# Designs tried in a protein design chat: VH-VL binders against Stromal cell-derived factor 2-like protein (SDF2). Part 21

Target 1, 181 residues: Stromal cell-derived factor 2-like protein (SDF2), of Arabidopsis thaliana (Mouse-ear cress) (q93ze8)
Amino acid sequence: VEITYGSAIKLMHEKTKFRLHSHDVPYGSGSGQQSVTGFPGVVDSNSYWIVKPVPGTTEKQGDAVKSGATIRLQHMKTRKWLHSHLHASPISGNLEVSCFGDDTNSDTGDHWKLIIEGSGKTWKQDQRVRLQHIDTSGYLHSHDKKYQRIAGGQQEVCGIREKKADNIWLAAEGVYLPLNE
Key: E = the ipSAE of ESMFold2; O = the ipSAE of OpenDDE; V2 = 0.75 times the mean of E and O plus 0.25 times the DockQ between their complexes.

## First folded at step 6 (VH-VL; framework fv_mogamulizumab)

Design n2 (from m3 with heavy chain Y101Q; at its last look DockQ between E and O 0.85; V2 from the best seeds 0.00; counts 0 for: pae E 2.2 > 2)
Fold by ESMFold2, look of step 6:
Structure n2 (fold): chain C 181 residues (1-181), chain A 119 residues (1-119), chain B 112 residues (1-112)
Amino acid sequence: as target 1 above (181 residues)
Amino acid sequence: EVQLVESGGDLVQPGRSLRLSCAASGFTFSNYAMSWVRQAPGKGLEWVATISDSGSTTYYPDSVKGRFTISRDNAKNSLYLQMNSLRVEDTALYYCARETQLDYGMDVWGQGTLVTVSS
Amino acid sequence: DVLMTQSPLSLPVTPGEPASISCRSSQSIVHSEGYTYLEWYLQKPGQSPQLLIYKVSNRFSGVPDRFSGSGSGTDFTLKISRVEAEDVGVYYCMQGTHWPYTFGQGTKVEIK
């Protein structure tokens, strides 16, 4: 299934099978912005991300997402944008990944380059991809480092500049809008 | 404004029951684990119970296990502590506290509700 | 249960001078994943406790940089590099690694 602008998708970390997650819980460190974590369960309303173009481009709902495109990912429930910056992540001290803004407020810290592994020209479900942050060059990354003081065991999500197996993601479950052509 | 407000503290006889409530506002209650912590007059802090964000997991120390039940109603933004078989040593100011899954600890506390157990 | 022992229990200070509070656990509080859930809380007079330090050495958001935590294994320290009048109150260490969670007895910091 082809990923189109407007699709609401879950992003699964290939190695750990945790889904990219956010909710209205700010970091108590770094930026203080809304936290982004890896969630172990498949059934989770806070793991949906809407694929959006950068403002001022001609991309429309239903258009395919091309390899190398710069995109934004909007957290469905909170309407904030997947974001990164130079603040340190809470566990590993890597690049912090957060959610920032709202429906009408977005900045360049919300911009991610879609990198398709292999020869694919457009983004498809279950395809191995990386998301590289435009401003920091960090790849969206997760690993087997968890928040564990309370039951739930969510994983740290961060950015790192080095290409690694732990920055491969798959579009898994979702509501996939039909391709325009 | 993030706020926790406890209520239901009272003067009761040993062996009786009492239910404490904690009303949450200014944040998404269902995203946070919650705890009760008590402080006997002139004494230090003692952890009493913790409940996960969904309510599926609860924890208690032996001093209250089997007598106290922590619960929550996420639709009402409310946390509860049911206290049965109360003893004089349960006399304390009872705080509710908010925890996160990000390992920061108890970052927001209420003002407490006083429970006095006396015959 | 893990016993948390603080010293001193009473600490009179002159404003502007440093302060140091020790906290010792009766057993290791290093979690199986390698993290140490040692926290410090301040209870100012007439107020509820407030979080200062988490995971041994990390200042919670909004906590002034004059507060620092250190230690490992069973021995932990909170330092205040220069005590201010607003810092008076009772300081508690707490371990969150093992159930049940346990607090130290508290250290009362007050102006001489």
Scores: ipSAE 0.497, ipTM 0.819, lowest interface PAE 2.2, mean pLDDT 92
Fold by OpenDDE, look of step 6:
Structure n2 (fold): chain C 181 residues (1-181), chain A 119 residues (1-119), chain B 112 residues (1-112)
Amino acid sequence: as target 1 above (181 residues)
Amino acid sequence: EVQLVESGGDLVQPGRSLRLSCAASGFTFSNYAMSWVRQAPGKGLEWVATISDSGSTTYYPDSVKGRFTISRDNAKNSLYLQMNSLRVEDTALYYCARETQLDYGMDVWGQGTLVTVSS
Amino acid sequence: DVLMTQSPLSLPVTPGEPASISCRSSQSIVHSEGYTYLEWYLQKPGQSPQLLIYKVSNRFSGVPDRFSGSGSGTDFTLKISRVEAEDVGVYYCMQGTHWPYTFGQGTKVEIK
């Protein structure tokens, strides 16, 4: 199944199987923006992200997402954009990953380069990919470090400039829009 | 504006029951664990109870276990503390506090409601 | 239960001078996953407690950088590099690693 612009997808961390997650809980340090974590549950409405093009580009809803393309990911529930910057992440002290803005407020901190592993040209479900933040060069990253204070179980999601196995994500569950022909 | 407002504090005799409420506003209530913390007049802070975001898990110290029940109604953005078999030593200002799941602790507190247990 | 012991219980300070508060736990408050959930709260006169420091040394959002937390294992310290009038109140350490949560006795910081 092709991942097209406008599709709502869950990104699954390959190594841990946690899904990229966010909800209306701000970080208590760093940027103070909406937090992003890894969530272990498969069924979760707060783990859907809409694939969006960068403003000013020619890509539109239904178009395939090409390897090397710069994309934005909008949290379906809160309408904020997957974001990163130079603030330190809470657990590991890496690059903070957060959610920023809304339907009318976005900046270059929301831009991520899609990198398909292997020889694939267009993004497909269950395909190994990396998301590299344009401004910081950090790869979307997760690891077994978790928040444990009260409920526990959610992984830290951060940015790391080094390419590692922990940078690999897959589009898993989702609602995929038809490919434009 | 993020806000917690406690209510229900009263003067009661030992052995009686009382129910406290905490009204939350300005944030997504169901995303947070919630706690009660009390402070006897002129004394320090004492943890009373914690409830998970969904309400599925509760925690109590031995001092109130079996007598107090923490609960929540996420649809009403409300936290409750049912206090039974009240004792004189339960006299305190009772705070509700928001507890994050990001390892911060209790980052938002109400103004408290006063419970007085006296013969 | 983990006993939290603060010292001193009363701390008169001169504005502009540094202050230091100690908090000792009766046992290790290191979580099985390696994290230490030691928090510092400030209760200003006539107000509700407010969070200052979490996980030993992390300043909560909005907390001035004159506040710093340190320590490990069973010994922890809150430092104020230069005390201001608005820093007056009762400071509490709290461990959140083990149930039940337990607070220190509180340290009353006053201006001389």
Scores: ipSAE 0.831, ipTM 0.922, lowest interface PAE 0.6, mean pLDDT 96
ESMFold2 (binder alone), look of step 6: mean pLDDT 94; pTM 0.954

Design n3 (from m3 with light chain N58Y; at its last look DockQ between E and O 0.85; V2 from the best seeds 0.00; counts 0 for: pae E 2.1 > 2)
Fold by OpenDDE, look of step 6:
Structure n3 (fold): chain C 181 residues (1-181), chain A 119 residues (1-119), chain B 112 residues (1-112)
Amino acid sequence: as target 1 above (181 residues)
Amino acid sequence: EVQLVESGGDLVQPGRSLRLSCAASGFTFSNYAMSWVRQAPGKGLEWVATISDSGSTTYYPDSVKGRFTISRDNAKNSLYLQMNSLRVEDTALYYCARETYLDYGMDVWGQGTLVTVSS
Amino acid sequence: DVLMTQSPLSLPVTPGEPASISCRSSQSIVHSEGYTYLEWYLQKPGQSPQLLIYKVSYRFSGVPDRFSGSGSGTDFTLKISRVEAEDVGVYYCMQGTHWPYTFGQGTKVEIK
């Protein structure tokens, strides 16, 4: 199945199987923006992200997402954009990943380069990909380190400039819009 | 504005029951664990109870276990503390506090409601 | 239960001078996952407690950098590099690693 612009997808961390997740809970450090974590549950409404083009580009809803394309991911529930910057992440001290803005408020910190592993030209479900943050060059990253103060056990999601196995994500569950003819 | 407002504090005799409420506003209540912490007059802080974000898990110290029940209504953005078999040593200002899953601790507190147990 | 012991219980300070508060736990408060959930709270006169430090050494949002936390295992310290008048109140350490949560007795910081 092709991942097209406008599709609502869950990104699954390949190594841990946790899904990219976000709640209306701000960080109490760093940027103070909406937090992003890895969530173990498969059924979760807070793990859907809408694939969006960068403003000013020619890509539109239903178009295929090409390898090397710069995209934005909008949290379906809170309408904020997947974001990163130079603030330190809470657990590992890496690059903080957060949610920023809304339907009318976005900046370059919301831009991610899609990198398809292998020879694939367009993004497909269950395909191994990396998301590299444009401004910081950090790859979307997760690991086995979890928040453990209270029940939940959600993983830290952060940015790391080093290309590692922990940077690999897959589009898993989702609602995929048909490919434009 | 993020806010917690406690209510229900009263003067009661030992053995009686009392129900405290905490009204939350300014944030998504259902995303947070909630706690009660009390402070006897002129004394320090004592943890009383914690409830998970969904309400599925509760925690108590031995000092109140079996007598106090923490509960929540996420639809009403409300936290409760049912206190039964009250004792004189339960006299305190009772705070509700918000607790996130991000390992910070209790990052928002109410102003407290006073419970006085006296014969 | 983990006993938290603070010292001193009373700390008169001169504005501009440093202050240090000790907190000792009766047993290790290192979580099985390697984290230490030691928090510092400040209760200013007539106010509710407020979070200052979490996980031993991290300042909560809005907390001035004159506050710092340190320690490991069973020994922890809160330091104020330059005490301000607004820092007056009772400071509490709390361990959140083991149930039940337990607080120190509190340290009353006041201006000389």
Scores: ipSAE 0.800, ipTM 0.911, lowest interface PAE 0.6, mean pLDDT 96
Fold by ESMFold2, look of step 6:
Structure n3 (fold): chain C 181 residues (1-181), chain A 119 residues (1-119), chain B 112 residues (1-112)
Amino acid sequence: as target 1 above (181 residues)
Amino acid sequence: EVQLVESGGDLVQPGRSLRLSCAASGFTFSNYAMSWVRQAPGKGLEWVATISDSGSTTYYPDSVKGRFTISRDNAKNSLYLQMNSLRVEDTALYYCARETYLDYGMDVWGQGTLVTVSS
Amino acid sequence: DVLMTQSPLSLPVTPGEPASISCRSSQSIVHSEGYTYLEWYLQKPGQSPQLLIYKVSYRFSGVPDRFSGSGSGTDFTLKISRVEAEDVGVYYCMQGTHWPYTFGQGTKVEIK
């Protein structure tokens, strides 16, 4: 199934099977922006992300997402954009990944380059991809480092400039909008 | 405005029961773990109970285990502490506090509700 | 249970001077995966406790830069680089690594 602009998808971390997650809980330090984590459960309403083009481009709802495209990912429930910057992430001290803005407020820190592993030209469900942050060059990354004080351990999500196996993601569950004619 | 408001503190005799409530507002209650912490008059802080965001996991020290039960109703934005078999040593100001799954501790506290156990 | 021991228990201070509070645990509070859940709370007169420092050395949002935490294993320190009158109150360390959570007995900071 083709990933189109406007689709609402879960992004699964290939190695750990955790889904990219956010909710209205700010980081306690760093930017203080809305936190982004990996969530262990498959059924989770806070793991949906809407694929959006960068403002001012020619792409529209229902268009396929090409390899190398710059995109934004909007958290469905909170309407904030997947974001990164030079603040340190809470566990590993890598690049912090957060949610920032709203429907009317977005900046270049919300921009991610889609990189399809292998030979695919457009983004499809279950395809191995990386998301590289435009401003910092960090790849969206997760790892087996958990928030552990209270049971239910969510994983740290951060940015890392080095290509690693732990920055591979798959579009898993979702509502996939039909491809434009 | 983020706010926690405790209620239900009273003067009771040893062996009796009380139920404390904590009303939460100004934040998404179901995203946070919750704790009760008490402070005997003129004394320091003592942790009493913690409950996970869903209510599925609870923790207690031995001093209250089996007598106190922490619970929550996420639809009502409310946290509870059922206190049974009360003892004189349970006399304290009882605070509710929120904490996160991001490991940064108890960031918002209520004003407390006073429980006095005396014969 | 992990016993948390603070010293001093009473700390008279002069505004503008540094202050230091020690907290020692009866056993290591390093979690099996390497994290240390050591926190500092301030209870100002007539107020509820407020979080200052978590995970040994991280300042909670809005806490002034004059507060810093350090330590490892069993020995921890809160420092105030230049004490202000508003810093008066009782300071508690707490460990959250082992159940049950346990607090130190408190350090009362007062203006001389």
Scores: ipSAE 0.512, ipTM 0.831, lowest interface PAE 2.1, mean pLDDT 92
ESMFold2 (binder alone), look of step 6: mean pLDDT 93; pTM 0.955

Design n4 (from m3 with light chain K55R; at its last look DockQ between E and O 0.90; V2 from the best seeds 0.00; counts 0 for: pae E 2.5 > 2)
Fold by OpenDDE, look of step 6:
Structure n4 (fold): chain C 181 residues (1-181), chain A 119 residues (1-119), chain B 112 residues (1-112)
Amino acid sequence: as target 1 above (181 residues)
Amino acid sequence: EVQLVESGGDLVQPGRSLRLSCAASGFTFSNYAMSWVRQAPGKGLEWVATISDSGSTTYYPDSVKGRFTISRDNAKNSLYLQMNSLRVEDTALYYCARETYLDYGMDVWGQGTLVTVSS
Amino acid sequence: DVLMTQSPLSLPVTPGEPASISCRSSQSIVHSEGYTYLEWYLQKPGQSPQLLIYRVSNRFSGVPDRFSGSGSGTDFTLKISRVEAEDVGVYYCMQGTHWPYTFGQGTKVEIK
């Protein structure tokens, strides 16, 4: 199945199987923006992200997402954009990943380069990919480090400039819009 | 504005019951665990109870276990503390506080409601 | 229960001078996953407690950088590099690693 612009997808961390997750809880340090974590549950409405093009580009809803393309990911429920910057992440001290803005407020901190592993040219479900933050060069990253103060620990999600196995994500569950002919 | 407002504090005799309420506003209440912490007059802080975000799990110290019950209504953005078999040593200002899954601790507190247990 | 012991219980300070508060736990408060949930709270006169430090050394949002937390295992310290008038109040350490949560006795910081 092709991942097209406008599709709502869950990104699954390949190594841990946790899904990229966010909801209305701000970080208590760093940027103070909406937090992003890894969530273990498969059924979760707070783990859907809408694939969006960068403003000013020619890509439109239904178009395939090409390897090397710069994209934005909008949290379906809160309408904020997947974001990163130079603030330190809470657990590991890596690059903070957060949610920023809304339908009318976005900046370059919301831009991520899609990198398809292998020879694939267009993004597909269950395909191994990396998301590299444009401004910081950090890869979307996760690991076994979890928030444990409250029961039901979620994984830290952060950015790291080093290319590692922990940077690999897959589009898993989702609602995929048909490919434009 | 993020806010917690406690209510229900009163003067009661030992052995009686009292129910405290905490009204939350300015944030998504159901995303946070909630706690009660009390402070006897002129004394320090004492943890009283914690409830998970969904309400499925509760925690108590031995000092109130079996007598106090923490509960929540996420639809009403409300936290409760049912206090039964009250004792003189339960006299305190009772704070509600929110707690996130991000390991911060209790990052927002109410102004407290005063419970006085006296014969 | 984990006993939290603060020292001193009373701390008069001169504005501009540094202050240091110690907090000792009766047992290790290192979580099985390796994290230490030691928090510092400040209760200013006539106000509710407010969070200053979490996980030993992390300043909560809005907390001035003159506040710093340190320590490990069973010994922890809160430091104020330059005490200001607005820093007056009672400081509490709290461990959140083991149930039940337990607070220190509190340290009353006053201006000389």
Scores: ipSAE 0.852, ipTM 0.923, lowest interface PAE 0.6, mean pLDDT 96
Fold by ESMFold2, look of step 6:
Structure n4 (fold): chain C 181 residues (1-181), chain A 119 residues (1-119), chain B 112 residues (1-112)
Amino acid sequence: as target 1 above (181 residues)
Amino acid sequence: EVQLVESGGDLVQPGRSLRLSCAASGFTFSNYAMSWVRQAPGKGLEWVATISDSGSTTYYPDSVKGRFTISRDNAKNSLYLQMNSLRVEDTALYYCARETYLDYGMDVWGQGTLVTVSS
Amino acid sequence: DVLMTQSPLSLPVTPGEPASISCRSSQSIVHSEGYTYLEWYLQKPGQSPQLLIYRVSNRFSGVPDRFSGSGSGTDFTLKISRVEAEDVGVYYCMQGTHWPYTFGQGTKVEIK
């Protein structure tokens, strides 16, 4: 199944099977922006991300997302954009990944390059991909490091500039809009 | 504006019960763990109870275990402390506090509600 | 229970000078996975406590950089590089590594 602009998807970290998650709980360090974590459960309304083009491009709803495209990911429930910057992540001190902005406020810190592993030309469900942040060059990354003081720990999500196995993600569950092409 | 407001403190005799409430506003209450912390007059802080964001897990020190029950109603944005078999040493200003799943400490506190236990 | 012992218990200060508060635990508060849940709180006169430092050395958002935390194992320190009048109050360390959570006795910082 093709990932098109407008699709609402869950992004699963390949190694740990945790889904990219956010909700209106700010970081207590770094930027103070809305936190982004890995969530262990499959049933989670806070793990949906809407695939959007960057402003000023010709891509429209229903178009396939090509390898190498620069995209934005909007958190469905809070309407904030997946974001990164030079602040340190809370556990590892890597690049902080947050949610920022709203429906009318977005900046270049919300821009991610889609990199498809292998020979695929367009983004499809269950395909191995990386998301490289435009401004910092960090890859969306997670690892088996959890927030553990309260039971049911969520996993740290951050950015690192090195390609590693732990920055591979899959589009898993979602509502996939039909392809225009 | 993030706010926690405690209520239900009173002057009571030993052996009686009280129920404290904490009303939360300005944030999504169901996303946060919550704690009660008390402070006897002129004394330091003592942790009393913690409840997870869903309400499924609770924690207590031995000083109150079996007598106090922390609970929450996420639909009403409210935290509660049921205090049974009150003792003179339970006399304190009781704070509710917000704790994050991100392993911070207690980042938002209320103003407290005073419980006085005396005959 | 982990006993947290602060020193000094009273700390008169002159504005503009540094201050240092020690906190010692009766046992290691390093979690088996290497995390140390040691926090510092300030209670200003007539106010509720406020979080300053979490996990030993991390300043909470909005806390001025004149505050710093350090230490390991059982010995921890809060430093104020240049004390300001607004810094008066009682400082508490707290450990959250072992149940039950426990606070130190408090250190009262006041202007000479």
Scores: ipSAE 0.433, ipTM 0.793, lowest interface PAE 2.5, mean pLDDT 91
ESMFold2 (binder alone), look of step 6: mean pLDDT 94; pTM 0.955

## First folded at step 7 (VH-VL; framework fv_mogamulizumab)

Design p1 (from s8 with heavy chain Y101Q; at its last look DockQ between E and O 0.95; V2 from the best seeds 0.00; counts 0 for: pae E 2.8 > 2)
Fold by ESMFold2, look of step 7:
Structure p1 (fold): chain C 181 residues (1-181), chain A 119 residues (1-119), chain B 112 residues (1-112)
Amino acid sequence: as target 1 above (181 residues)
Amino acid sequence: EVQLVESGGDLVQPGRSLRLSCAASGFTFSNYWMSWVRQAPGKGLEWVATISDSGSTTYYPDSVKGRFTISRDNAKNSLYLQMNSLRVEDTALYYCARETQLDYGMDVWGQGTLVTVSS
Amino acid sequence: DVLMTQSPLSLPVTPGEPASISCRSSQSIVHSEGYTYLEWYLQKPGQSPQLLIYKVSNRFSGVPDRFSGSGSGTDFTLKISRVEAEDVGVYYCMQGTHWPYTFGQGTKVEIK
C-alpha cells in the first residue's frame, strides 16, 4: 500500500515494535515542548501522524511520497508537527524530538527527509525507512531506554546523526488515502 | 493556565469521614497520574496516595492504607480522596499534584485544603 | 520505607553567597534500570511546593541555572551558586524510586 500525502499512519520502530507517540504532556527539561515517545500498545489514538508536504511545494493530497522527499508529520490528535532542534533529549542527551506549532504555524524544524532503504522509489506500507531531520541532520531514533519512574514506561525518541539499526521505522497501521490517478 | 484546586477540607472528630476533591483545568487531565500529598501544620511533606492516568492502579503508604481511597473521574477532570476512620494524626493541609510518565516529579500542585481532626 | 535525612535543617544565608544542602537516603535509591529518582522541591513562604530538580541533576523547566543537583547512591546535594532573596523557603529532597515515596525533613533557608 502506497503512503500518500494526507494519510494518517502509525510509525513503528523496527527493533522494539513501539509506535511513535505524542500527547499534550510537555518535556520537563530542554525545550519544554510537547513530548514525543515510543508507545508499547498497538491500540493508541495518539500514535497517528498525518503525512504532509512542506508548504509552497507542488505535492497534493493523494500523491505518492517519493524517496528523498522532504515532508512534515502532523500529530493527528494535537495538530502539532513532529519537530527537532539542538536541545538535549531527556534520557540519553541526544537531539530532542518534540511536537511544535499548530495548523497555521510551522517552521523548518518540522522538516524531515524520507530515506527509503533498498531500491524503492515511493514510500509503501511496511517498508524500512529513515527520517532525517533537515536542520540538525539527526535521524529519528528510538531505543530500549524507557521512562521508568512510574509503571508502564514509554520509550525515549530522539535524534542522532549516525545511521544505526535503531533509526529504522515502518509505516504500520493507518488510514491510507488512495493514490491519485 | 494549568491549575489544580482542592476542596472539602473541614474540622471533624476522630472516626469520622471526609471526601476531598481536586478540580483540574488547563491541561489534559487523563494524560497524568495524580497524587495527594499532605503537610501537618509546621511539619514536612508526606505522600498519601497515587492513582494512574486510567484510574486502574492505586498506591498508598501503610499509614493510610485501608482507610483512604484515591479515585478519579476523567470526564469531570476531577480527583478525589475518600478519608475514612480519621485520626488526629491525619490533621494536615492536603495537596493534589500531578505526575507524568516522563520521569519528572510532581510538577503542578494545588493550594491545599485543610483537614483538622480533633475531639 | 527509605528514610531521607537532610542537613542542615536550618540554613541562614547571605545574598550573593553559595549555599549547599545535603540529603542522605537510608538505602540505595538507584532503580533497577539504573536511574535515580531523587527530586528537590522548594516551598516558598505561604506557597505550595514547586519542583526544582529531578533525577538527581536535571533542572526542571524554568528553574534558574544557579540551582544544581548532584550525587549518587545514597548521598545527594543541592547547590545554589549565588543565593537570591526569592530563594528563601523550605527545601525538600524526595525519593521516587521505592514505594512509598518519602521526603526529607526539609531545610529552611532564610536571609540572615
Scores: ipSAE 0.452, ipTM 0.821, lowest interface PAE 2.8, mean pLDDT 93
Fold by OpenDDE, look of step 7:
Structure p1 (fold): chain C 181 residues (1-181), chain A 119 residues (1-119), chain B 112 residues (1-112)
Amino acid sequence: as target 1 above (181 residues)
Amino acid sequence: EVQLVESGGDLVQPGRSLRLSCAASGFTFSNYWMSWVRQAPGKGLEWVATISDSGSTTYYPDSVKGRFTISRDNAKNSLYLQMNSLRVEDTALYYCARETQLDYGMDVWGQGTLVTVSS
Amino acid sequence: DVLMTQSPLSLPVTPGEPASISCRSSQSIVHSEGYTYLEWYLQKPGQSPQLLIYKVSNRFSGVPDRFSGSGSGTDFTLKISRVEAEDVGVYYCMQGTHWPYTFGQGTKVEIK
């Protein structure tokens, strides 16, 4: 299945199988913005992200997402954008990944380069990909370090400039819009 | 504005029951664990109860276990504390507080509601 | 239950001078995952408690950098580098690693 702009997808961390997750809970430090975590549950409404183009580009809803394209991911429920900056992440001290803005408020901190592993030219479901933050050069990253203050065990999601196995994500569950012919 | 407002505090006799309420506003209530913490007049803080975001898990100290019940109604953005078999030592200002699963503790507190247990 | 013991219980301080509060746990409050959930709360006169420090040394959002937390295992410290009038109140340490949550007795910080 092709991942098209406008599709609502869940990104699964390859190594841990946790899904990229966010909800209306701010970080207690750093930017204080809406937190982004890894969530173990497969069925979770807070793990859907809408693939969006960067404003001013030619890409539109229904178009395939090409390797090397700069994209934005909008959290479906809170309408905030997957975001990163130079603030330190809470657990590992890496680059903080957060949710920022809304339908009418976005900046370059919301821009991510899609990098498809292998020879694939367009993004597909279950395909190994990396998302590299444009401003910081950090790869969307996760690991087995978890928030454990109370029950839940959500894992940290952060940015790291080193290309590692822990940077690999797959589009898993989702509602995929048909490809424009 | 993020806010918690407790209510229901009263003067009651030992052995009686009382139900406290906490009204949450300004945030997504169902995303947070919630706790009750009490403070006897002129004394320190004492944890009373904690409830998970869904309400499926609850925790109590031995001092109130079997007598107090914490519950929540996420649709009403409300937290409750049912207190039965009240004792004089339960006299305190009762705070509700929210907790996150992001490793920081009770970041928002209400102003408290006073419970006085006296014969 | 983990007993939290603070010292001193009363701390008069001259404005501009540093303050230090100790908190000791009766047993280790290190989580199985290696994290330590030691928090500091401040209750200013006539107000509700407010979070200052979490996980031993992390300042909560909005907390001035004159506040710092440190420690490990069973011994923890809250420091105020330069006490201001607005810092007056009762400080509580709390362990959130083990159920039940337990608070220290509180340390009353006052201006001399």
Scores: ipSAE 0.814, ipTM 0.914, lowest interface PAE 0.7, mean pLDDT 96
ESMFold2 (binder alone), look of step 7: mean pLDDT 94; pTM 0.958

